# VH-VL binders against C2 domain-containing protein 3 (C2CD3), part 17

Target 1, 169 residues: C2 domain-containing protein 3 (C2CD3), of Homo sapiens (Human) (q4ac94r1171to1339)
Amino acid sequence: SSGLLDVGLRYRRSPRTAEGVLAARTVSISVQIIRACGLQAAAKALAEREPALQFSATVGVNASVTTHLSFLPQGEQRRTHPVACSFCPEFSHHVEFTCNLVTQHCSGEACFLAELLEFAEVIFAVYHENTKSASDIISIESCKEYLLGVVKVPTKELLIKRSGITGWY
Below, E stands for the ipSAE of ESMFold2; O stands for the ipSAE of OpenDDE; V2 stands for 0.75 times the mean of E and O plus 0.25 times the DockQ between their complexes.

## First folded at step 9 (VH-VL; framework fv_ficlatuzumab)

Design n04 (from n01 with heavy chain Q103R L105M F106Y; at its last look DockQ between E and O 0.04; V2 from the best seeds 0.00; counts 0 for: pae O 9.1 > 2, placed apart)
Fold by ESMFold2, look of step 9:
Structure n04 (fold): chain C 169 residues (1-169), chain A 122 residues (1-122), chain B 107 residues (1-107)
Amino acid sequence: as target 1 above (169 residues)
Amino acid sequence: QVQLVQPGAEVKKPGTSVKLSCKASGYTFTDYYMHWVRQAPGQGLEWIGEINPSGGYTNYNQKFKGRATLTVDKSTSTAYMELSSLRSEDTAVYYCARVPYGRYMYGAFDIWGQGTLLTVSS
Amino acid sequence: DIVMTQSPDSLAMSLGERVTLNCKASQSVSSYVSWYQQKPGQSPKLLIYGASNRATGVPDRFSGSGSATDFTLTISSVQAEDVADYHCQQYNNWPYTFGQGTKLEIK
């Protein structure tokens, strides 16, 4: 792939005072999705098998980005607002996941968040969303999305690096 | 061809353990989560757990209380599920299944192995 | 755990009839529901994901709908090869859970 995604990820503790048990037990995973570029090449490649994308691959895509933390279930993914008709969208989007330092996983066992982050990853998926009529307001299941690329960032690296990474397929 | 290949059957005695294999082929093994699901005779499907082959992340159904252990061997594109302290209620067909990445695809099983029948009896 | 309840438990239909299978979640699962076909003696096969998206290679007669707690799998014109158990599954939250299944037979 030729595209790039400019993101920032940080692992930081709550700035609250030490008197609260919640403040001592919480950590934030801060995700910033700043911008993408080079999406025309990805759109053109996809349009080779998706004729409906030929127009968008020429004039610009309606890009959005989803963020999924691998240690959280599907229902907790987050998505940017779409940016219309661009191959170099600016998202300027920020999401924050507040996590307990000691988490209770699906198995019911307590697990330190740092142990989960050692093996986990953050998954960014960039989509093109079709332009749609007013009927979109009543049926979100009919929204067509086309995957332009995926970036996977191991969270182990986030514990070492102060800033996020950029990447694109 | 995209395939998940499992051995056909295993017979074990109560109190022992078993390690079931799932050989993947026809795709990049580390691009997809691998899950394990079982089905007791005449019963519904039950999720056991998941593993991300690229980072080794695992997540388990509480019902198994540390009896299940999921591992992978990247060099052979093989996933394993070890189940310890076997009891007769563990008699079931055990499937491995693949989950692709995607907004609506995370947690949907697009490819299944043929299953291994585990029989636990005295 | 989120309980997925399917209805009916079994169904006998004539060829060419429209079949509707229901799946109800004990709490909202948004649109994170999949449907599987399991023919006798075989592994499950993905039919529908995200409540309404048809998986690759699945015939047009299969469609899915619903959101939140109530989901439906529809077979517009049932055929002999559709004899199977059908399972719904939620993947909104862990553990992933399946409905008990609906057995479809031909009269």
Scores: ipSAE 0.183, ipTM 0.707, lowest interface PAE 5.3, mean pLDDT 81
Fold by OpenDDE, look of step 9:
Formats: sequence, C-alpha cells, structure tokens
Structure n04 (fold): chain C 169 residues (1-169), chain A 122 residues (1-122), chain B 107 residues (1-107)
Amino acid sequence: as target 1 above (169 residues)
Amino acid sequence: QVQLVQPGAEVKKPGTSVKLSCKASGYTFTDYYMHWVRQAPGQGLEWIGEINPSGGYTNYNQKFKGRATLTVDKSTSTAYMELSSLRSEDTAVYYCARVPYGRYMYGAFDIWGQGTLLTVSS
Amino acid sequence: DIVMTQSPDSLAMSLGERVTLNCKASQSVSSYVSWYQQKPGQSPKLLIYGASNRATGVPDRFSGSGSATDFTLTISSVQAEDVADYHCQQYNNWPYTFGQGTKLEIK
C-alpha cells in the first residue's frame, strides 16, 4: 500500500539582527505540507495486524505528519495538526527549519551547510492517532499512534533549485 | 441469523493433538476477526488467539508457546484451532467468537459459539 | 500480562436490588473493557463494550462505567433471569485477558 504526500520545499536566507533568536548567518528551509492521499490503503494494510484500526480503516484516519531534517537533532522534529477522519487530509501546514551556515562535528571540525545538504534528507512520516476509539480520553499517553507511511526527499535538490521544490512525493 | 456452530465434545489422550472447528453462518465470514477463548471447569475465560479470515493474519497468546494454530477455510466459512501436545490442563470448553468492526468494539466478542468440551485424560 | 481482578467473587441479592460488580486492571487499559454474562451451561453474552456502551438487545438496567484501571458493571434492579457469572475483559493490550468472574445469585 502506498499514498501520496503533496509538499513544497524552499531554501532561503534568513538574516536576523544580532539581538534576535536567529543568527544573521543562517538559512531557512521552508516546508509546506499540503495534503496526503491514498491513506485508506495504508490503513487497511495495517488493520491486518492491528485490530484497533479496523474501524478507522473503513471510516477515516486521524492523520498527522512529522517533518525532520536528517542532520538536525531529533528534538527539531515538527508535527502538523491532526486532520480527523479522512483518507485524503489537507493540512496546509508550514514549518521552517533554521540552519546555521557553518556547524561543527562532534570531533570539532567545521562543516558547511552545503556539505550537509548534499547527503541529507527531509523525512516525512504520516501517522494515525487512534483517539476516537476510546469512550473516555483519560490521557494523551493512552492514545496509540500508527505509522501509515514515510516519505524521504533529498535535500541536495535544494542546492540546485533555489526557488524551491514542489510536487507529490 | 448470525451463528457460530461448534462440535459438542472431544476426548483426547495426553501428548496427542486436536483440531476444533467453528462454522460461521448468517454473515460475511471474511469481514470479522475470529477469536478463540477457553474456559476450564469452574474457572475464568482465557484468550488463546485471533485470526483475520480475510488475510490469514494470526496473533497468539504466548502462554501456548506455539502449540495453538489458527486457520480458516473461506470456502466453507469455517475456522479451526489446532492444539498440540495436549495436557490434562487443556481440559476446557473451547469457544470461537467473532469481533466486529466499530468504535470501541475491536476487541469485544459479540457472537460466540456454543463451545466444544475438550477432555484430555489418559 | 494485564491482570483483571473482579470483586466480589460471589454475591447473593434480593430481587429489585441494585447490584454493583467491580473489575480492576493491574495497569491502565483506557476504556477498552467489555463485560459478559454467562448463564449456567451457556456461552458468554456481550453486555458492555468500551467500558460504558451497552450491546444491542441488552436491557437498560445494565450499565457500565469506569476508565483506566477501575471499572464497574451495574444492574439497577436485579431480575431472576440475571442469575449468572459475569466476566470483565480488557482488550487494550495483547494478550486479551479476563477477570476471574463474579457469580451472581438471587436470595
């Protein structure tokens, strides 16, 4: 089973004043998460192994998308708001990742952003949150999440197309 | 009407195997998960495992350590449970039960067979 | 495995009385709890699912409540036909597990 994820990626300089949170020598990677399609097939496939998904696989999933740059810490991961009960959710979500033009490896050597982007990926993961299956929501921790699919976009393309990359992935 | 039919009783010796049947009628067999539950005399209910008749996916209670095998025959709408290396402790009524789709119901057993009494004795 | 503990093990009530059966989970099972009625010589019958939802055909005098670890089945006015064993079940985690059962009798 597979679905489509409509996304847009843009590379732009993000200069800020020295008093700002962002350094002047930074770049912003802008990510637009537009919509996903074909999530029912993924849900049905998972429902073969996860009985808790039997209902959602027929009526609709509560979808959210996580976005992460492979060279950034896991804590920099972002997530869209959930779209309830849909197999073709529209998110219209925008997120920006601020990256330093120069960073340091753990060994202390300097590393330029261009070097990172040459081998890096933007990782999208689509999740279903099974919150509607319980009569009483007692805690967020009691909610179960199910991975519906993963999309990886190479960042090297951003080095070529400064105007951004848009399309279905 | 929706019905799950099971044989009345089976008698087996220790160390042998038994294959219990559960014939479904009155509904689309492949649209519901089938579960097996047993009940020893005077005891509570114990979950054995589940099977998706559509795709054949199975999930077992690890207590049985691979002794239980769930299968289905879609052409006859029949579910089977095979239990090997039988012991006296396996003496119980064995039920098949379906699980419907729906909110809050994906683990609830809405229809049960009448059960098969398995007696394991030397 | 999640242990479901029912209480009491047995009780005898008079006709028309309110009956409360308890089920406690060893850890949180959210609202994924079902209750079954089993009369002598019969298979279990679903009464409650999702902790508080009454199954089709179940009389209004039966109700379920609770969340996380503590659950109750209530019979507002017990009838003679309610004599049975009652079982609670969690289906939040595999393996699914049942309580040991509560035997309800009429005085």
Scores: ipSAE 0.010, ipTM 0.609, lowest interface PAE 9.1, mean pLDDT 86
ESMFold2 (binder alone), look of step 9: mean pLDDT 93; pTM 0.952

Design n05 (from n01 with heavy chain Q103S, light chain N92R; at its last look DockQ between E and O 0.03; V2 from the best seeds 0.00; counts 0 for: pae E 3.5 > 2, placed apart)
Fold by ESMFold2, look of step 9:
Structure n05 (fold): chain C 169 residues (1-169), chain A 122 residues (1-122), chain B 107 residues (1-107)
Amino acid sequence: as target 1 above (169 residues)
Amino acid sequence: QVQLVQPGAEVKKPGTSVKLSCKASGYTFTDYYMHWVRQAPGQGLEWIGEINPSGGYTNYNQKFKGRATLTVDKSTSTAYMELSSLRSEDTAVYYCARVPYGSYLFGAFDIWGQGTLLTVSS
Amino acid sequence: DIVMTQSPDSLAMSLGERVTLNCKASQSVSSYVSWYQQKPGQSPKLLIYGASNRATGVPDRFSGSGSATDFTLTISSVQAEDVADYHCQQYRNWPYTFGQGTKLEIK
């Protein structure tokens, strides 16, 4: 797929909450999803095999972005609201993942967050939601999300850079 | 078209190890997660673990307590699951299954292998 | 671990009848539930994802609904080829877990 996604990644240790103690052992990983561009090419490529996308590939897609941290379950991914009818959507979206400094995998093995970030990734999936524009036509049975592209951003540099990671991917 | 091909059967003795294979074709191997699921005779499905082929990140069901090891060979588009210290209750059909990225589809198994019957017996 | 409990364990239906299969999670899984059809001697096949989205190529007679803890799979008009085991699965939290299955037969 063609297209670019403008994102920012940062982490910080969380201050104590009103309850205090457990929050001091947590870190927030902040993810900014600023905007995308070049989505028309991806939409046109999909429309070659999905006739339901022909109109959207011409006028604009209803884009949403999911954010997944490779060391969290798939069900903990976060999702932007869709931006209607655009090939260069501006999301201006912020998501925050709260992680323990010492985290455990499903196997029960303890692991420091820094060790996970050495080879972990933040994975962004950009997709079109056709159901929103098709809800006016009862005979349309396509309620499927359509994947426009996937962007993977390594997290290794969060260990070093105070300001985090920012840019186009 | 998209396929996950597994060997039909393996027979092993208790206390040994087995390495099961799953060859992917018809799609870009590194763009999908690979999961392993087993089904003992007459029993339900049980999740073993997952691997992200692009970075090699893995995660496992605690039930296997480090006995399972997931790997990939990107050059042959093949996923592997090694299970050590085999016991008779490990007798089951072992499936590989892929997970696409997406919104609600991420975590659902859209393509399954045919399964390998592992029999652990003397 | 999140326990997925299916009901009934089995049922027998006449052709053309409406079938409702239930799946209950021991804690909220939002909408991260999938349903699979497994015919005898075959691997599972994805029917529904995200509680209510039909997978590609799945007939319109299959539909899913529910959120949080209570989920249903509905077959609006049962066909002979629908004889199978049906499994629900949650993918909200690790470990991912499946229900024990519901066996559907035709009378």
Scores: ipSAE 0.394, ipTM 0.771, lowest interface PAE 3.5, mean pLDDT 83
Fold by OpenDDE, look of step 9:
Structure n05 (fold): chain C 169 residues (1-169), chain A 122 residues (1-122), chain B 107 residues (1-107)
Amino acid sequence: as target 1 above (169 residues)
Amino acid sequence: QVQLVQPGAEVKKPGTSVKLSCKASGYTFTDYYMHWVRQAPGQGLEWIGEINPSGGYTNYNQKFKGRATLTVDKSTSTAYMELSSLRSEDTAVYYCARVPYGSYLFGAFDIWGQGTLLTVSS
Amino acid sequence: DIVMTQSPDSLAMSLGERVTLNCKASQSVSSYVSWYQQKPGQSPKLLIYGASNRATGVPDRFSGSGSATDFTLTISSVQAEDVADYHCQQYRNWPYTFGQGTKLEIK
């Protein structure tokens, strides 16, 4: 895989309201998905085993990115809107994951977000959606998505860097 | 300049109540938890409880069995601790101390008030 | 409640000597331990948090180490201004608890 993903990760305090205990002890992991590049190589590689992707591998892919924090439930996964027909899509997408700063077990033991972040990752998966790029409009085939690549960014640096983590991955 | 200002001393009789104040300045009051810790003469430190000035969430040491009540006035950036049914054993210096949000910092007291000496005597 | 036990209760050291203060937790508190310095007639001052992180403005001669149950505060070269009571604290469990303190004096 030769593609790169430009992202930003930031640790932010959530707005504090009088809503409740959880709200008062939450933070947000801010994720910015800026752009990707070099997706053609990945598309071509896939096209070797998936003929339906040959057209997209030539013209451009319909790229979307899923984001997930490794310590959160799968249901918390987020996905960008697809950017059509590009090997260098610009997403300019922002997502925030609400995380408990500290939780208390029944035993009274505290579980700290810092402990989680030390070993956690933000997992990005770049997908191609074949529906809009298909040359054959007549194909009633169900929309298929193809994984172009996966990027994993460790969150441990968020414990140290106040400015967050930014760059190409 | 970040500081927590507390009155110097309070004298109370057993069975009465006291409300101690802690005025914060030099920082955003709602961005830090406020804790209360006391120290009896010649003794160690004892944690009383915590309050989130933003939402009013409180957590208490069960040792006080509901005798302690933590409140805040956001308009004046002042935290209060009321202790009822005072006993001679409650004689101590009472500190307010802030706790920052942060990795491995959440639970550490980075700024302390000067403390209020509460004397409970008949 | 987690009991924090400090040792020794008191010690007298000569200027420039290495000082080691110990704190033992009755159960594992991971790295959620802080150390405070309290000079006579003053409020406690944060020295170490997270077992080994030096607070802002704290001299380099102070260091913290340890994990789980055994923790140590070290002064590499004790100075006259280091005369104080030193307190360890755990914040792994509620309620937060402190050690009984160690009194450091200079000979």
Scores: ipSAE 0.033, ipTM 0.682, lowest interface PAE 2.9, mean pLDDT 89
ESMFold2 (binder alone), look of step 9: mean pLDDT 94; pTM 0.959

Design n06 (from m03 with heavy chain Q65K, light chain N53K N92K; at its last look DockQ between E and O 0.03; V2 from the best seeds 0.00; counts 0 for: pae E 2.1 > 2, placed apart)
Fold by ESMFold2, look of step 9:
Structure n06 (fold): chain C 169 residues (1-169), chain A 122 residues (1-122), chain B 107 residues (1-107)
Amino acid sequence: as target 1 above (169 residues)
Amino acid sequence: QVQLVQPGAEVKKPGTSVKLSCKASGYTFTDYYMHWVRQAPGQGLEWIGEINPSGGYTNYNQKFKGRATLTVDKSTSTAYMELSSLRSEDTAVYYCARVPYGYYTFGAFDIWGQGTLLTVSS
Amino acid sequence: DIVMTQSPDSLAMSLGERVTLNCKASQSVSSYVSWYQQKPGQSPKLLIYGASKRATGVPDRFSGSGSATDFTLTISSVQAEDVADYHCQQYKNWPYTFGQGTKLEIK
């Protein structure tokens, strides 16, 4: 991959003592997708195999970012609107995931959210998409989207840091 | 050349365990989830579970809970699936398959091993 | 568990004909559906993901469509090398589930 993504992760729960188990049934995991940079190198590398990317790799990509928490099913993924024609897009996008402190996997076993966060990650995927032409609009399912890169941010630091985590990844 | 290499066959008796291997090459092992899927002779495909080689996150089909264990060895780029308390119904071809990260791809198996035929019989 | 039901169970077609294979989900899976081709003695090969997106290296005669519960795989002009079993799969929710398969043969 040849780019960076500026993101922030936080969660909020009811007040507790240092030893205490969280009192509230749910927490909110807040994900901010601030901006990206360095997307030209990624677009140029992909254009070596994808001639349709040659123009965009030269002038700018229409970037969008998807967000997925690895311990949630694929159906709960979220996506930004695209930022047109840029190699350094500013998204300024915010999404909230409401999670139970105790949750069940597809296996049916109960699991504390803290145990999931120890091994989990937030997955960001950066795409170039062509949604502007009339031909692309006519066949949305067949519109070509190109994966520029993936960013994975471990969630275990959320167990430790009161203010969350933020930065370039 | 992206490959997932599996042993061709294993024969086991009921009540025993087996540990099947899947050697990855041609890509960065920790950039993809690894999944396991089985296919009984003449039957459809059945998902067993997934493992994130980066950090060890696992998730299993409830049908196999308590019997299947997924692990990885990052130093050899090898995934393992252990199945315990074998029974004749476990006779199947067992595939490892990788899943790329991505909005549309996370759950679609883009590369498959050739499969290991496990035969469970007395 | 989300049940994926394929139809028909088997099909024999003449070369060059258009083939439509169906897959129905027991509840909405949005567009989180993939299709696989499995030739005799081989492992499955990804054809379609995201309901309609062709995987790398897949001939353009293969196309997918559908959303929510009803999905199709279309082969616009069947070739001899297309003899295989075809499987649909949903990946919206765990456990991931596959259809029972459709066997395609040439008459």
Scores: ipSAE 0.537, ipTM 0.808, lowest interface PAE 2.1, mean pLDDT 85
Fold by OpenDDE, look of step 9:
Structure n06 (fold): chain C 169 residues (1-169), chain A 122 residues (1-122), chain B 107 residues (1-107)
Amino acid sequence: as target 1 above (169 residues)
Amino acid sequence: QVQLVQPGAEVKKPGTSVKLSCKASGYTFTDYYMHWVRQAPGQGLEWIGEINPSGGYTNYNQKFKGRATLTVDKSTSTAYMELSSLRSEDTAVYYCARVPYGYYTFGAFDIWGQGTLLTVSS
Amino acid sequence: DIVMTQSPDSLAMSLGERVTLNCKASQSVSSYVSWYQQKPGQSPKLLIYGASKRATGVPDRFSGSGSATDFTLTISSVQAEDVADYHCQQYKNWPYTFGQGTKLEIK
């Protein structure tokens, strides 16, 4: 992506509401998606290949951001609400992912979240929804999403920084 | 001041049961797992089990074959270990120790009680 | 169960000497090893966790190293107050297990 994404990553202990190792030993990875900027360049680049994006590349994109932790199932992916007609969308979105601090295998072996976070990353994908840019008949293409860019933030710093990870990416 | 306070000593006869207490103070009782570890005279440390004071989840060393029972009283921030069918081999200092919920500290005992000497003799 | 074997069983060192205590696991425990100091008549005190991380308040002369099966606790310059039993522990597998301990004395 040619743009920038302002995000914050933190962790905190999750409430313990159930019995068992997994339920009792969880943390929440908090992800804050604040804003993006410079999305016009990305849109223009895409418009070279997708003429349907020429209008959006000029006036503004309808941006949404997906968030996924690399060690979690794909089904745990979250998405922001779209911000309409902007190259600098303000999302102010917060999402939390429940993660097991430790898991116990049948063998009795422990797997720690630290082991996962050391090599994991948070994957952000910024999409443009072309719903309002179409001037012709409603079609599948009129509702197509276009990937503007992907940001991957390593989680290893969460093992060290108590205040979390924040900044532009 | 974080501390775990245990009674000094208990004397029991073989075949009986004992319930040892561990009173926690200086921290949020439910934010740490509580473990029990014993040490026979002149011997190493032996892990007995763990309990989550928040939900009461327990995990035991199978060596004790169900003889050990861990409980907590959240209202008094006190952890208990009951050991039944006592035998002379159970003579040891019994420690309670808390375990933080840290990425690297989850198995480390950062605070220990002073221990309770349990003597099992006829 | 994972067996933790410490060596030596005991040693006597002179003040200021470098002390090396070893702990071997019967199988890999990654870096999930802790070291404890236990002075006579006292409860154990956490020195090292995560194989190499020094606990709060622990003097810099104490250090831990190792991974998988071989671990070492080092005292760069032994002091009189370091007389104690030292225990290694693994927490990679349940049940948690300890070494038999190493007794450190000063000559």
Scores: ipSAE 0.322, ipTM 0.756, lowest interface PAE 1.1, mean pLDDT 89
ESMFold2 (binder alone), look of step 9: mean pLDDT 92; pTM 0.947

## First folded at step 10 (VH-VL; framework fv_ficlatuzumab)

Design p01 (from m03 with heavy chain E50R Q65K T105L; at its last look DockQ between E and O 0.02; V2 from the best seeds 0.00; counts 0 for: pae O 5.9 > 2, placed apart)
Fold by ESMFold2, look of step 10:
Structure p01 (fold): chain C 169 residues (1-169), chain A 122 residues (1-122), chain B 107 residues (1-107)
Amino acid sequence: as target 1 above (169 residues)
Amino acid sequence: QVQLVQPGAEVKKPGTSVKLSCKASGYTFTDYYMHWVRQAPGQGLEWIGRINPSGGYTNYNQKFKGRATLTVDKSTSTAYMELSSLRSEDTAVYYCARVPYGYYLFGAFDIWGQGTLLTVSS
Amino acid sequence: DIVMTQSPDSLAMSLGERVTLNCKASQSVSSYVSWYQQKPGQSPKLLIYGASNRATGVPDRFSGSGSATDFTLTISSVQAEDVADYHCQQYNNWPYTFGQGTKLEIK
């Protein structure tokens, strides 16, 4: 699909308190979802396969973005509110994922977060929420979110880049 | 035609290993996670784990600690599941199943292989 | 692990009757529940995902509802080809888990 998503990723450790309480062994992975562009081609391509898809070709789609870390379960995913009527939506959305430096995965084995980040990815899914029309009265499926595209950003560069990862994908 | 093709049967002795294959066709192999699920005779379904074919990243069910290994060969669009230290309790049909990316779909198995019957007996 | 408990274990229905199958999670799974149909000797087939979304090619007599812990699969007018075992599955948390199944027969 065509289109780009402007995002930023940062990795930072949780600060320790001055009271001498045993510090949590956690880090924060900060995700910024800034904007998207070029969604018109993706929306048109999807509309050819999905007759229920509705959008204004002159105004745009109702876009939202879901963020998921590949080493976390589905229930940990986050999403933006939709930005209406644009092929170049501005989200300006911030998400933080709190992760342990040492974690116990579903296999029961402990591992360092750095080992997970070597092969992990942040997955962004861009959706359109259908626009309402008179035909929607006959079908409840017309409110379905439609996948416009998936952006996958490897996390291994977070291990070496002090300022994080930012840019268009 | 989207398909996941698995061999029909394997017979193994306890204590050995097996490597089961799953050949994908009709879609872009790296656009979908591949999962493995088993079903013992007369019993329910049990999730084993998953692999992201594009990077090789895996997640496993704790029950299979250190025994299951998932891999892929992108050049042949084939996923593999190796199970070591086999026991008679591992006798089951082993399915591969794909999962699309998607807000509601990521975790739902939209296409299944026909399954491989693994029999573990002396 | 999140336990998915299905009810009833089995039932026999007349053609054209409305069938309701239940699935209860031991913890909240939000809307991350799927339903599968498994005919004898076959692999499972996806019917419903995200609790209420019908998969491609699934007849509109199948519908799903529910959230958090209580989920329902409904067949509005059962047909002969609906004879199968039906499984619910949660995918909210590791490990993914399935219900024990409900067997549906026509009699």
Scores: ipSAE 0.469, ipTM 0.791, lowest interface PAE 2.7, mean pLDDT 82
Fold by OpenDDE, look of step 10:
Structure p01 (fold): chain C 169 residues (1-169), chain A 122 residues (1-122), chain B 107 residues (1-107)
Amino acid sequence: as target 1 above (169 residues)
Amino acid sequence: QVQLVQPGAEVKKPGTSVKLSCKASGYTFTDYYMHWVRQAPGQGLEWIGRINPSGGYTNYNQKFKGRATLTVDKSTSTAYMELSSLRSEDTAVYYCARVPYGYYLFGAFDIWGQGTLLTVSS
Amino acid sequence: DIVMTQSPDSLAMSLGERVTLNCKASQSVSSYVSWYQQKPGQSPKLLIYGASNRATGVPDRFSGSGSATDFTLTISSVQAEDVADYHCQQYNNWPYTFGQGTKLEIK
């Protein structure tokens, strides 16, 4: 509805040092969060019911993006650093999720990663951080955040395209 | 060198709680899951649970019925296992063991602590 | 829970002999089985993972085989330093489970 997120997803073998004996049994899902645009509309919409966002909706939001692979625990979620005072933030963020080639469903049944990727998605959530409401800059949990939007990118194409998935969402 | 260091022994009374520590060194703490396994005297190994590198996700053996609580302190590269409502049957050597991040179904424990002997007796 | 049953419970072998340890799963665990060596007073040491993969630093005399329900750890020529308890483990299903162990002694 409002705003777009430029992202890239790649499927690659995880390069690991000799710290673990099972390093060859994992792969990495590489996620690039490049930039967002059009966040003002989302901010304005929120500002209608959140007076604290009226100023930010005018001058710029402090945007950060969370990344979650749907088949991984919530605790594996990653977050970009916030980009201050922009409706078109450039993150240039890169993160790799290490995944087992073989994993388990919630039921405990073993399955191949490819099976999961066929139905999985990468979930991006764009947040505005109100710095005046933050009691601790280093603690995200102590900051008041406002969800600007959510993007879900299916991972099924990672099984087919060696170049990965790229584009605006 | 990669190692997991655990205290030698703990003695507790039934009904009390114990919190065992496991200090990691020689590797990046946040790159591995930490598992806990115990071994009663003369018995086999029993899996207790695991905690992810961030400490925000845990899996437990249902046998412990919520008595076990796993935590981590990333700042000190230390994993903790708290076991409550202790029973005589909880007497065992408790091991921490690492598993590389993402190795949910490749639960081969490549590095073990030396274990902590927990004795539960009146 | 998946039950892992090891056999024999104990055995005594002469130096240089071939040793075969068995592990049977109550249901298929695919190839997700590990073997550990535990010497007296020590923590377990990983020998084999994925049923047949030798861990780093493990002597060539150790080998693993099997799939589904039947697994074997073989020592081609047993040495004095191989005296230990040996444990098999499945990690195909929660909760991870171990066999009861096999004690290997030298005659």
Scores: ipSAE 0.025, ipTM 0.608, lowest interface PAE 5.9, mean pLDDT 88
ESMFold2 (binder alone), look of step 10: mean pLDDT 93; pTM 0.947

